# Ledger of designs, part 175: VHH binders against q9y6x5

Target 1, 379 residues: q9y6x5
Amino acid sequence: LPPKLLLVSFDGFRADYLKNYEFPHLQNFIKEGVLVEHVKNVFITKTFPNHYSIVTGLYEESHGIVANSMYDAVTKKHFSDSNDKDPFWWNEAVPIWVTNQLQENRSSAAAMWPGTDVPIHDTISSYFMNYNSSVSFEERLNNITMWLNNSNPPVTFATLYWEEPDASGHKYGPEDKENMSRVLKKIDDLIGDLVQRLKMLGLWENLNVIITSDHGMTQCSQDRLINLDSCIDHSYYTLIDLSPVAAILPKINRTEVYNKLKNCSPHMNVYLKEDIPNRFYYQHNDRIQPIILVADEGWTIVLNESSQKLGDHGYDNSLPSMHPFLAAHGPAFHKGYKHSTINIVDIYPMMCHILGLKPHPNNGTFGHTKCLLVDQWCI
Key: E = the ipSAE of ESMFold2; O = the ipSAE of OpenDDE; V2 = 0.75 times the mean of E and O plus 0.25 times the DockQ between their complexes.

## First folded at step 7 (VHH)

Design ya91 (framework vhh_surovatamig_d1; at its last look DockQ between E and O 0.13; V2 from the best seeds 0.00; counts 0 for: pae E 19.8 > 2, unsure alone 60.0 < 65, placed apart)
Fold by ESMFold2, look of step 8:
Structure ya91 (fold): chain B 379 residues (1-379), chain A 119 residues (1-119)
Amino acid sequence: as target 1 above (379 residues)
Amino acid sequence: EVQLVESGGGLVQPGGSLRLSCAASGFTVSSNYMGWVRQAPGKGLEWVADIYSSGGSTDYVDSVKGRFTISRDNAKKSLYLQMNSLRAEDTAVYYCATGYDEYSGFDPRGQGTLVTVSS
């Protein structure tokens, strides 16, 4: 009887892939459910920040995961893909799986969604997999479906994360039709496997499923490099994060560092923290460094002249190339409805509504997603 | 701080072999994909090979398939490139690289190691 929700992310799935490639399985999923054609994500358009924004409904400055590489000036702690398990980094917000499993007769399950193998507020997902990129989608799906079907108390909220098409988007670039077509076909087959597995286990009719992503991907080029070493000596700053949004901690007077950088490239905006545009909602956290550098779309900040990136993300969140999609199916959702856009932070209050949870304070607007839901008057 | 140190380059005859090594530190090596990129004198950067965190998935640029083998030893925090049947066009500085986060593309960090294939 309690409503159930499975939240699935395919990392780096750019919204316009839906128009430019064939997805028979995803198209059938959408036909029987809903589609949001473009989701406006949060700045910076990176993996850890946007996955945490989905599950907290918060801008990055508010949930504290402000990049994939961070430095906290108060505690002098460092966060990276090598050092991401300290609850300190995650504790500025309460993700939905924590709220869910604190309810009577409920538990949460996770297959590698960022943060689900960390005890946030001394609470870890009731069932989870430690992150390991070598674990197949099939094994992730088998664990999730086992937990959804066989747990006491019942699993009512589950997450499933997959690294593609992000990894291939970086390697090949989004404009490589041959390689991306092959990659995206494999992903569509995985979506088909997901749906068929849920049907075979008797879960499909009463489980709400959201398939979404954290960001898109833009084409890079060796002709679009910004060489930071040409503008400033390494000795003047500590580099916290590099591209396409560099995070600069000055070692000398901040104004001197800013002045050395401000005319470095016409394809890079240089911001003092207090001058970061308000539309980014990226200012009010100590983990945001005193100077950030924001490359134009498709430009890469490098220390030397080398780069092998053919695709990248992290750019301005107003860029359509940075936007993912959202599709959903289940008893809570209309069938055959298409919606143009929502903000990624709107997903959290919608999920809380579906699950009957009281949302924590957040930046999302439930009204933006009401038209997706059968129990809401869309006016 | 992430550090990558390449070694094993040198002068070799066409048809010869070399084994490149990369010593990695400052990140959780076992959780990151890694790879090799190269730059020939006066030319741009070319991706050569990559390997995912557990060593189960590898990929190669077409020009080196069947001749080069990438491998890793997570306990030793090391990445390797076995280069066989070397050709003149393989002459380059070879760089070890890792993703900046778990999901980003390559970002070369080291000084590289020079491979010269010459009679």
Scores: ipSAE 0.000, ipTM 0.138, lowest interface PAE 19.8, mean pLDDT 88
Fold by ESMFold2-Fast, scan of step 7:
Structure ya91 (fold): chain B 379 residues (1-379), chain A 119 residues (1-119)
Amino acid sequence: as target 1 above (379 residues)
Amino acid sequence: EVQLVESGGGLVQPGGSLRLSCAASGFTVSSNYMGWVRQAPGKGLEWVADIYSSGGSTDYVDSVKGRFTISRDNAKKSLYLQMNSLRAEDTAVYYCATGYDEYSGFDPRGQGTLVTVSS
């Protein structure tokens, strides 16, 4: 029987939450598995881009999901995080579930992972749930475990996505200890439910399980707003994405638009596309707009209005507040091993190795994850 | 380099109509959009309207929406702006502009055509 892997994401789970709150179920998982304390995600540090980087091993400029909101002027297509199912946006890369189905006589299963309810290169996950935020974690878990145990060809790769703690992080901010404590305790209880269900069904000892996230969260404030309407009139540009990374398509002379924006706020960096820092790997894609504005950590870009968000993400990927963690358990992983840092693009080639798949060319480095694996030497 | 020649401006009474034309020469246009920008006396440049090459999608500044219509003829390398129900506030030099890639915004390179709305 081929090896099996379940990839679980808790959206917006900032790495340092592990040090500031108690997670008895997650800590028990880690004691018998591995922990990577920080995962350096890709820029921009948003949900759709980073979830697609996890499963493709590619920077955003390479896989084409460069933001939660994108615009293509040629096709007149606009992408939104409102459950856009157009394959056009996803076809610049091959996610691992597609590779899993095409290289071997194997099936994939998905509960809500971004992109899994979309046919990509004419291939959709063998079993999947259409995205619906109202579906409980228990129902997602029940479907995934049923498919892992009752499929032919066998399900060897499964994904499970949960919207918390991201939704609460936005609503309350990550510094709201009372509300975040309640939310994070509930997440730990869901991890306990996951482990218990896998044990009850006889899956726990033979299944590789990865628990990770796409990004972190930082505190925002009404005292830290950048009003674009104070910088430039709407007649000069089309706004493709707003905050904390604004994507600007100039309707008039690009240099004039740049000059109006460049000195408007000390808390925002303004880049012509060709001047975007190389370290972001955020330049070589037609969906990246001619001018990009990057707000400083905790600052929100607005259009002459207040923001109700007390937490946000999307900021510079060098910021520890933007980093998630990775924990894993199963026959492929060492027990009780702690690692400091990997890149989020390194997860893909590691998962391909565990599943015995040949990875598509990618930006990950397998060597960075070797120390996690029992069948590898780590120096 | 790329040359854009605007025409069709003139003096018109409030409520009147004018049709502006822009003829492009010296290049093959492969841009995703073409548009019109204007400069009122003593003011900066203001974008007025644009049209995308693919699908013919149009967009307008709020003050002209429902009154102005932008259109293009790629075979003739021409851009048009039909202006109806003209107001004194529409008085400006009108320029046409093209962009051909993601690094280029609208770039008014012509001399423009003057539109004066006065009684």
Scores: ipSAE 0.000, ipTM 0.256, lowest interface PAE 16.6, mean pLDDT 87
Fold by OpenDDE, look of step 8:
Structure ya91 (fold): chain B 379 residues (1-379), chain A 119 residues (1-119)
Amino acid sequence: as target 1 above (379 residues)
Amino acid sequence: EVQLVESGGGLVQPGGSLRLSCAASGFTVSSNYMGWVRQAPGKGLEWVADIYSSGGSTDYVDSVKGRFTISRDNAKKSLYLQMNSLRAEDTAVYYCATGYDEYSGFDPRGQGTLVTVSS
């Protein structure tokens, strides 16, 4: 019987939520499985890029999803959450569900994971839901578990995506203890529903389940704004992405634009593309614009407007507030084991190992996850 | 396709009341999140209230607490916002929303209905 894996993402689940709030269902899940307390995600710390890194094992510069909003200067194409269906954006990498489905007697399923409703390398998941934020978790869960249980050829890899606690983090800010407590309680209840559903269907003991997230959330404020209009006229550039990492396409000389921005705020670093720090692995892609602005943690870049968000993400991927967690349960994983940290790109080779797939070239290190797996040596 | 149609907006004096309605289609309303957002002239989109289908839990922005009440009728596939003790600051286009994304915020949402509070 081929191994099966369900990958679940709760968007914007900051790692330290586990320390500051109670999660009875998630803790029970962890008790019977494994926990990675901190996952270092990829820069920029946004939803589409990090979700694609999880399933490809690649940095953003390598898999080509470099932001939630992108522009390609050659083709003049735009990418956004409302315009993400063109395979052009996804075809620079091969996600694991494609690799899996191309194997004999295997199929993949997906409930609204980024990229899963797009034919990538002329392959689309055998079972998938088009993205619709109005669809309940329950409906997504029911479809995924039905496909895992009844499909032919069998679904051996499935993804499940949910938009919380990200949406609430943006709305309330992560420091709102009252509102976030309510939201996180609901998330824990959904995890309970997930576990209960799997048990009801007889899948729990044989299914490998990973619960993770793409990024955290930091507190923002109206007192921490960077107004670009105070530094440069917007006629001099095209804005491709805004905050907290702005992507700037100059309409005039790049150096002139850079000079107007470089001292705009003490709370913002301005980089020419070639000067972007190596540690970000965010240089070697044509979709990265000539100039990027990186706001300090908790600062918001604006265009002569006040931000309505009280929380945000996308900042430096070394910041703890940007880090998610990873928990896992199933026959491939130990029970009651906790690990300090891994890189988010390490998840891909681990998943490939679990599924018996040959991984495509990637930036992950399988050695970082060996201690989580029952069939590996832990050094 | 998700369809949301707001109605009930209009001109009202300070201290007055309005009831907004949202007709929803294209999804299972009884199982999904719904909320109201508003955009005042010259301002960004602001969250107002939301209601969860399961359990009927509600939440409100502080400025409307005690004055506004969100409710839903799953059988009629409708969302409501009872607005009492209206203030000039409540003047805005009000939108019905059923989700959130980090790029566009509360989405999808309808075309909106204008509420003007003026003496």
Scores: ipSAE 0.000, ipTM 0.257, lowest interface PAE 12.9, mean pLDDT 92
ESMFold2 (binder alone), look of step 8: mean pLDDT 76; pTM 0.778

Design ya92 (framework vhh_7uia_1)
Fold by ESMFold2-Fast, scan of step 7:
Structure ya92 (fold): chain B 379 residues (1-379), chain A 119 residues (1-119)
Amino acid sequence: as target 1 above (379 residues)
Amino acid sequence: QLQLVETGGGLVKPGGSLRLSCVVSGFTVSSNWMGWVRQAPGKELEWVSDIYYSGGSTYYEDSVKGRFTISTDNAKNTLYLQMSSLKPEDTAVYYCATGYDEYSGFDPWGQGTQVTVSS
C-alpha cells in the first residue's frame, strides 16, 4: 500500500496567531503530531509565489511565479487573474503532483491549490476542481476525501486550499482582535471538521496530513502610504505590480527612473535588479522587472489614492509577521514534537521522501525536516 | 461601481421582529465574506454576524445568538439579517460589509439602516 499525503493550506495564517488565540482542534492535531512554529517563506511573501514554492521546493526566481502580477520581458506576455491558466507561467518548474503522476502509477487530487487547474508539462492533477472562491470548504473536503478513498490508480497526493484567514486579514487587519478571533475560531472549527471526516471514513490513522500556510499578515494604515505619483510621472514607466513590492518597467532610461525613485520615501527601498539583496533569491528571472521597490513593513504603495487594505503581506521574508507555521500528523510523523523553524522550500523534499518520490533539483534541505520524521535519526 | 444598500430598519417594540436586507451591486455575495455590524449611539462598532461563501458557516455575537439569523439569496445578490425577540439594547445603526480577494481590496461600509427598539 503506497503512502498517502494530504497537504492543506489556510492562506495568510500568521504563525503568532497560534500564541494569541485559542485553537482547541488544531491543538489536539498538534498534540498527536508535530508543530514547526515558524516557516520562513520565500520573497516576495505573496500567495501564488509561496504556494508554488511549497510544491516545487524552489525560490521564485527559479520556478517563475515571481509575483501575483507579472510581465515576461522575453515573450512580452502579461500575467493577470484571467491569464493564470496559461501553462507558460507555470512551466519553469515541476510541482509534486506532476512528479507523483509521472514517476509512479499514482493519481493526484486537488481542491483549489494554485496551479492545479493548469496543465503543467502537459500534466494536470488526475482529479481537480477549477478555481472558484465561491465553493465551500465542505464541498472541497467532500471531493478530496471521495477521491482519496475511491480512485484507481490510487490518489497518493492530495491538496486542499482555503482563502481564509487571508481575506479577513486584508479586510480587518491582524490587530482587529474581535474580528480575527471570530475568523480564526471558524478555521479551527474547519480543522475539527477535517479531522472528524477523515476519522469517519477510516482514513485518519493511515493518512499523512500537513496543515500549513504561504505567509502571514501585517497591519496597514492610511497613515502609512507611499504615493508613487509624488515621485515620478506615470508616463515614465509601466507598473507591473504595485504593493508592497512594486515592479517597475521603465519607458525611459532605467537610471533616470531609478534616480527619481531612490530618495522618494524613507519607508521604501529602491533596487536596480542586479542590486536586489542576494538573501532574497529574487534576481535571476526575466519576469523580475528592471527596478523593484520594497515597502517597509506596514507601508502601502499607492497611486494618488487611499488604500482600503487594513492588512497586507508581500514584505521582506525575514519579518516574523510574514511567517506561517506547519503542523503535521500521520504515520510518517513523530507525536508531540515541536520544531522551531524550517524554510518553506524544505517542505517539498520532505513530501517527496514521505511519498517515495525522487525530487527534482530544488533549494530545500531534507536535513532541516529530519527531526519531524519517525524513519529518520535526529541529532 | 460598488454599492451596498441597507434597508429594513425601523421602530419596533421590545419582543418585535425586523428583517434587514443588503442589496449588493458590483460584488458577488457568494464569492467572499458577508456580515453585519452595528453601532449604538456613542459606542464603538460591534460585530453582529457573518456568513462565509454563501451556504458556509454562520457565526453570531453572543448577545444575539438564537434571536438573529443571517442568510443570503445568491440569485438576488442580497444579504439578510432576520431579527426576532428584539431588545432595547439592539438599538443601533446596522451596516453590511463585504470584502474582496487579496488583489482587489475591500468593499466600503454601506449607508446603514437605523433600528430603534423602544416601548
Scores: ipSAE 0.000, ipTM 0.158, lowest interface PAE 15.7, mean pLDDT 87

Design ya93 (framework vhh_7zox_3; at its last look DockQ between E and O 0.01; V2 from the best seeds 0.00; counts 0 for: pae E 19.4 > 2, unsure alone 64.7 < 65, placed apart)
Fold by ESMFold2-Fast, scan of step 7:
Structure ya93 (fold): chain B 379 residues (1-379), chain A 118 residues (1-118)
Amino acid sequence: as target 1 above (379 residues)
Amino acid sequence: DVQLVESGGGLVQPGGSLRLSCVASGFTVSSNYMGWVRQAPGKGLEWVSDIYSGGSTFYADSVKGRFAISRDNAKNTLYLQMNRLKPEDTAVYYCATGYDEYSGFDPAGQGTQVTVSS
């Protein structure tokens, strides 16, 4: 009878979508649960970094997944989508499923959450699916619910990841009301199906469910491009990551590369690593490059070409367009409670509390989430 | 009053196929949860497959990869396409409009008999 938690992520679900579109199923979920209207994510506002921050409670400089494309200057290893299964990249932190398995005689289950198909500190999620974007939401949900009901030791922590509305946000842009309405209605229908499936299997009343996301989305345009080729020759640097945060590894003197870039466009900020704003918590890691370029909201960094994306993310984490929301339901949570904002790193210590786990040192503050919980006193 | 009429059952050889139909009245198939449950001779009800209001579909392990649930909004009809039938699939098949964790499935129709000969 230990507490159980299912953590669900809909990639790229901008918080502001909740105000501009109808979500009858999500609204019913929230009516008997809690809603955090804005979750302030970590910088850089990208998928792999923020998904790992949710399950570790750490800033990117501390957990080591600092971008979706990385280079480690010490080991000279490159990280890309094809290299994401190397444990080296994930070993700078201990995600909650590892903690769950090591502290208690408990199992974890995962349907596609980033990092769950990789052994981290020689521990892999007890049940998992190798990442494959072609696998339906229904198949992911079927596996998770099967594992929640039919496991020994019991599955007490489960994760479920879905690629939408991020894929459509990139394709159509968040301002395309007709296409985004259709996509978001489908997601709301999937939330309805999730709740009904949990009820059918007898899981609903005793399971804590968190529905959240890693980031938002902002509108991009062919009229808002920054062409790096107009600023600097390719022979001067190696490009580790491009847009909207470019990671520059100089092949010549760092100061010379910086001087060629610093006044190239009024729509990007150029930082030497040690000058990156402290508020980003994006400095103290070997995978953060010597020069970082940060595009202004809605601007795309390109190499003498157009961008195919009508929407993007990765921008400054102070931007409301980059913020997701968090909704939760279950025995640990109040009913009908709204909260304005939390930090994405606060989710980890809250989840540890719900599961009765001792959290690893982290950047979250339990006090920020205690008003969501029935067993806590809040002010 | 919700009425469900199942049809499409019959006698088939192992490896054969059948398509079951459930015609609904007083109930909109396209916007509601529906499922198929079966009862083999001398046994209790076994869940086979369901389709949710949003269109998500699920299957029992015993039928996964062989059966496909679908609906036709214009005909207000739920279907179960059954392929590669086995003797173990022999049962009365019922269309269900709901499930509650306390009361179980609610089959409202007469059912349709499926017999897979040895």
Scores: ipSAE 0.000, ipTM 0.452, lowest interface PAE 11.1, mean pLDDT 90
Fold by ESMFold2, look of step 8:
Structure ya93 (fold): chain B 379 residues (1-379), chain A 118 residues (1-118)
Amino acid sequence: as target 1 above (379 residues)
Amino acid sequence: DVQLVESGGGLVQPGGSLRLSCVASGFTVSSNYMGWVRQAPGKGLEWVSDIYSGGSTFYADSVKGRFAISRDNAKNTLYLQMNRLKPEDTAVYYCATGYDEYSGFDPAGQGTQVTVSS
């Protein structure tokens, strides 16, 4: 049978949840497969950018999804939750489900992974669900497994996205052990259901399954606010994105706006676009605004003095609190192997290898993941 | 305050067995990521084995099939059963808590010496 791969994301699953909470089902999954304890994601550590980095192997500046809120000055287009379906935003890269469908006589299936309900390069996933957060995990899983078993040409690549623990992490904060324990137990039960479903349908032994996430979560506080209104009048700039990485489009001289902001808070770094640290790989795209503000971990940029957030993400990608994990099981993977860290962009070339696909140019390094794979000599 | 006390080391012949114990106070062993590391004379720390809070266990290639990590919730104790011991297993063994095998394990106790010799 041809190699098949299911890629699963549980949004906002911080890597150290694995060590600090109980996951009997996920731990059994890991025991029979592989674990990468920390996945170093891409800056900014937001949902849309990092999910697209997983499936393209590209840094945000290279794939063009540079934030959850974006603005393009030439076209006057805005990207947001209410306008995320315009192919314009996604067409700077080719995600793996498009590569899978176009290189060979193969199909792809998707249950709500960001971008899979968009016709990217005039190509949409062969089978997909339009995004709807009200659709249960069970229904998403039922559709995915039906497509994996019953499609012609066969579905060889499938994705499944779930909104937790991100939603609860924002609501309660990652340090709320009572609420997060309940939320994480429910997620572990869903993983158990996934494995059991795959076993009942005869898929478990021959399907490669990756369970991962896009980012972590850090604790926020009403005592850690940065009030932009105390430093600069709204009339001097257009705000494209606010927190924890603010995107500032100056309405007056850029240097003047920068000077008003640079000493606003000791808990915020202010960068001119050309001065953004090279390690972020976050400079060479027109959608990155002329000034960005990067809050320190756990700090929230606000326009007034109040915030209702208890947890957030988007911070510096060097922070362990922003890092997810990766676990995998299937015929391509070793059993009982643990690896310390990979970069999130490394997942794409590994997936292409497993599927026998020729990858597009990307920023991943296959060598970082080859020790996870049974067909590779791990030196 | 967290304390970890290792014991059970000693002198043993090649092919012999030892069981190391790590008694914890200030936290619950079964609720935490725990592991064993060792340090041979003149060498750096080497990861040996660990156990996640959910019970999954992992082993270094050099000990896989010979060592078994376990825990006893009633005694709040982590164990390392070491069988078919070899001279290259000679080291001070430490238990630790942390968040990964490379960057999160900081030995806190005195360790327990294991010496394998003819």
Scores: ipSAE 0.000, ipTM 0.167, lowest interface PAE 19.4, mean pLDDT 89
Fold by OpenDDE, look of step 8:
Structure ya93 (fold): chain B 379 residues (1-379), chain A 118 residues (1-118)
Amino acid sequence: as target 1 above (379 residues)
Amino acid sequence: DVQLVESGGGLVQPGGSLRLSCVASGFTVSSNYMGWVRQAPGKGLEWVSDIYSGGSTFYADSVKGRFAISRDNAKNTLYLQMNRLKPEDTAVYYCATGYDEYSGFDPAGQGTQVTVSS
C-alpha cells in the first residue's frame, strides 16, 4: 500500500504553549512520535501565506500568497479571506495535494486547509470541504477519516484545518492564563479525539500524521498603538493590508509617502520594496506593494481606531512568539525523538519523501528533517 | 466493577421519539469513549453512535440527523435521543465502551428494547 499522510493544522498554536500548559493527549502523541520544538515560519507570519508555504516548500515571494489581503496592480484583483477562490492567486506554485492528486492510483482530501477548495493548475482535490468556520471539528474529522479509510482511488494525502487557538488568541491575548488554559485544553481534547478516531478505524499504525501550526501569537495592548493618520493623510495612499505588516500603495509620489512614514514611530520599520531585508525573502513578487511597514512585536498599526485584538501575529518571523511547533507520528517517524528547530519550508520536501513524490523546486532543506525519519541517516 | 445499565426503551409509533439512558458505574463517562450499539432480530450488532472523550460525536448513516448522543457528567450517564423513529430502528440497544474496528463491541448491560411499530 502506498504511504498515507494526514497533515493537521491548529491555527495560531504558539510553540511555547507546550511548555506553559498541559497537553496530555498531545504529549502522548509526541511520546510515540517526534517533536520539533520550534518551527521558523515565513514572513509575513500570517495564515494563508504560511499554510501555503507548508504545502509548497516556498517562501511567500515565490508561491505568491504574500498576505491574507493582497492586491494585484496589473489585473486590479483583490485577495482576502472572503475572496480567495480565484486560481490566479494560487497558480504561482504547485501545492503537494495537487502533485499527489496527479499520481496514478492516488487521491487527495482536504478539510478547509487554505487553497484546497480552489482548482490550482486545473486540479482540485478529489475530496474537499468548502471553507466554513461554522463546521465543527468532529464533522471535519469525520469526513477526513472517512475519505482516508474508504476512498477509491485511495486518499494518500489529507489535510485538516482548525481555527483555534488563533481566534481565542486574538480575543483574549496569549497572556490570559485563565481563558487560554480553557481553549488549549479543548485543543488537546480534540487531538485526543483525532488519535482515538484513527485507532478505532484501524488507521493509526499505518497513517503518518503531522500536527503543526502556521504561526504563534503575541500579546497586544491599547498602550502600544501606531496611528498612521498622525503621520500621513489617508488620501495619499491605499491600504492593502494593515497590521502588523502594512502594505502601502501610494496615490502620490512614492518617495513623498515614504518620507512621511519613515519616522512615524520608533516601533515601526518602514521599507521601500527594494530595501526589504533579504532575510525575509519578501521582495521578488509583484503582489508585494511599494512600501511595507513592519511593527515591532506587540505593537499594532491603526487608523484612528482602537484595536479590539489582545493578541496578534504577522510580525518578524525570527521572533519566538511567532513560531509554531511540529509533532508527527507514524511508520515514517521515530518514536520519542525531539528536535530543536526546522524551517517551515522544510516540511514540504519531508512530506514528499514520505509520500514518494518528486518535489517541485522549493526552498526547503530535506537534510533538516532527516533525524525525524526512520529510513534516513541522522546527521 | 464496571457496570452499564440501559433504560428508556419502549413501544413507539413510526415518527415518534425515545430517549435512552445508560448509567455507568465504576468509571467516569466523560473520561472515556462511549457508544451505542443495537441488535435487531436475526441481525448482528450494529454501531449506532459514539462520543469521544473530547466530546466529538459520530453517527451511523442510518441514524444521522435523527439521533443525538450526549452525556451528563454529574449523573455519569450517557444518553441517546432518538427522533423520527422508523420500524427499522427496532432493536435492543446497548451502551458500550472500548469499541474498535477489529474487536467490535462488548456490551456489558442488559440492553433496552426499542420497538417501532404502527
Scores: ipSAE 0.109, ipTM 0.580, lowest interface PAE 2.2, mean pLDDT 94
ESMFold2 (binder alone), look of step 8: mean pLDDT 79; pTM 0.802

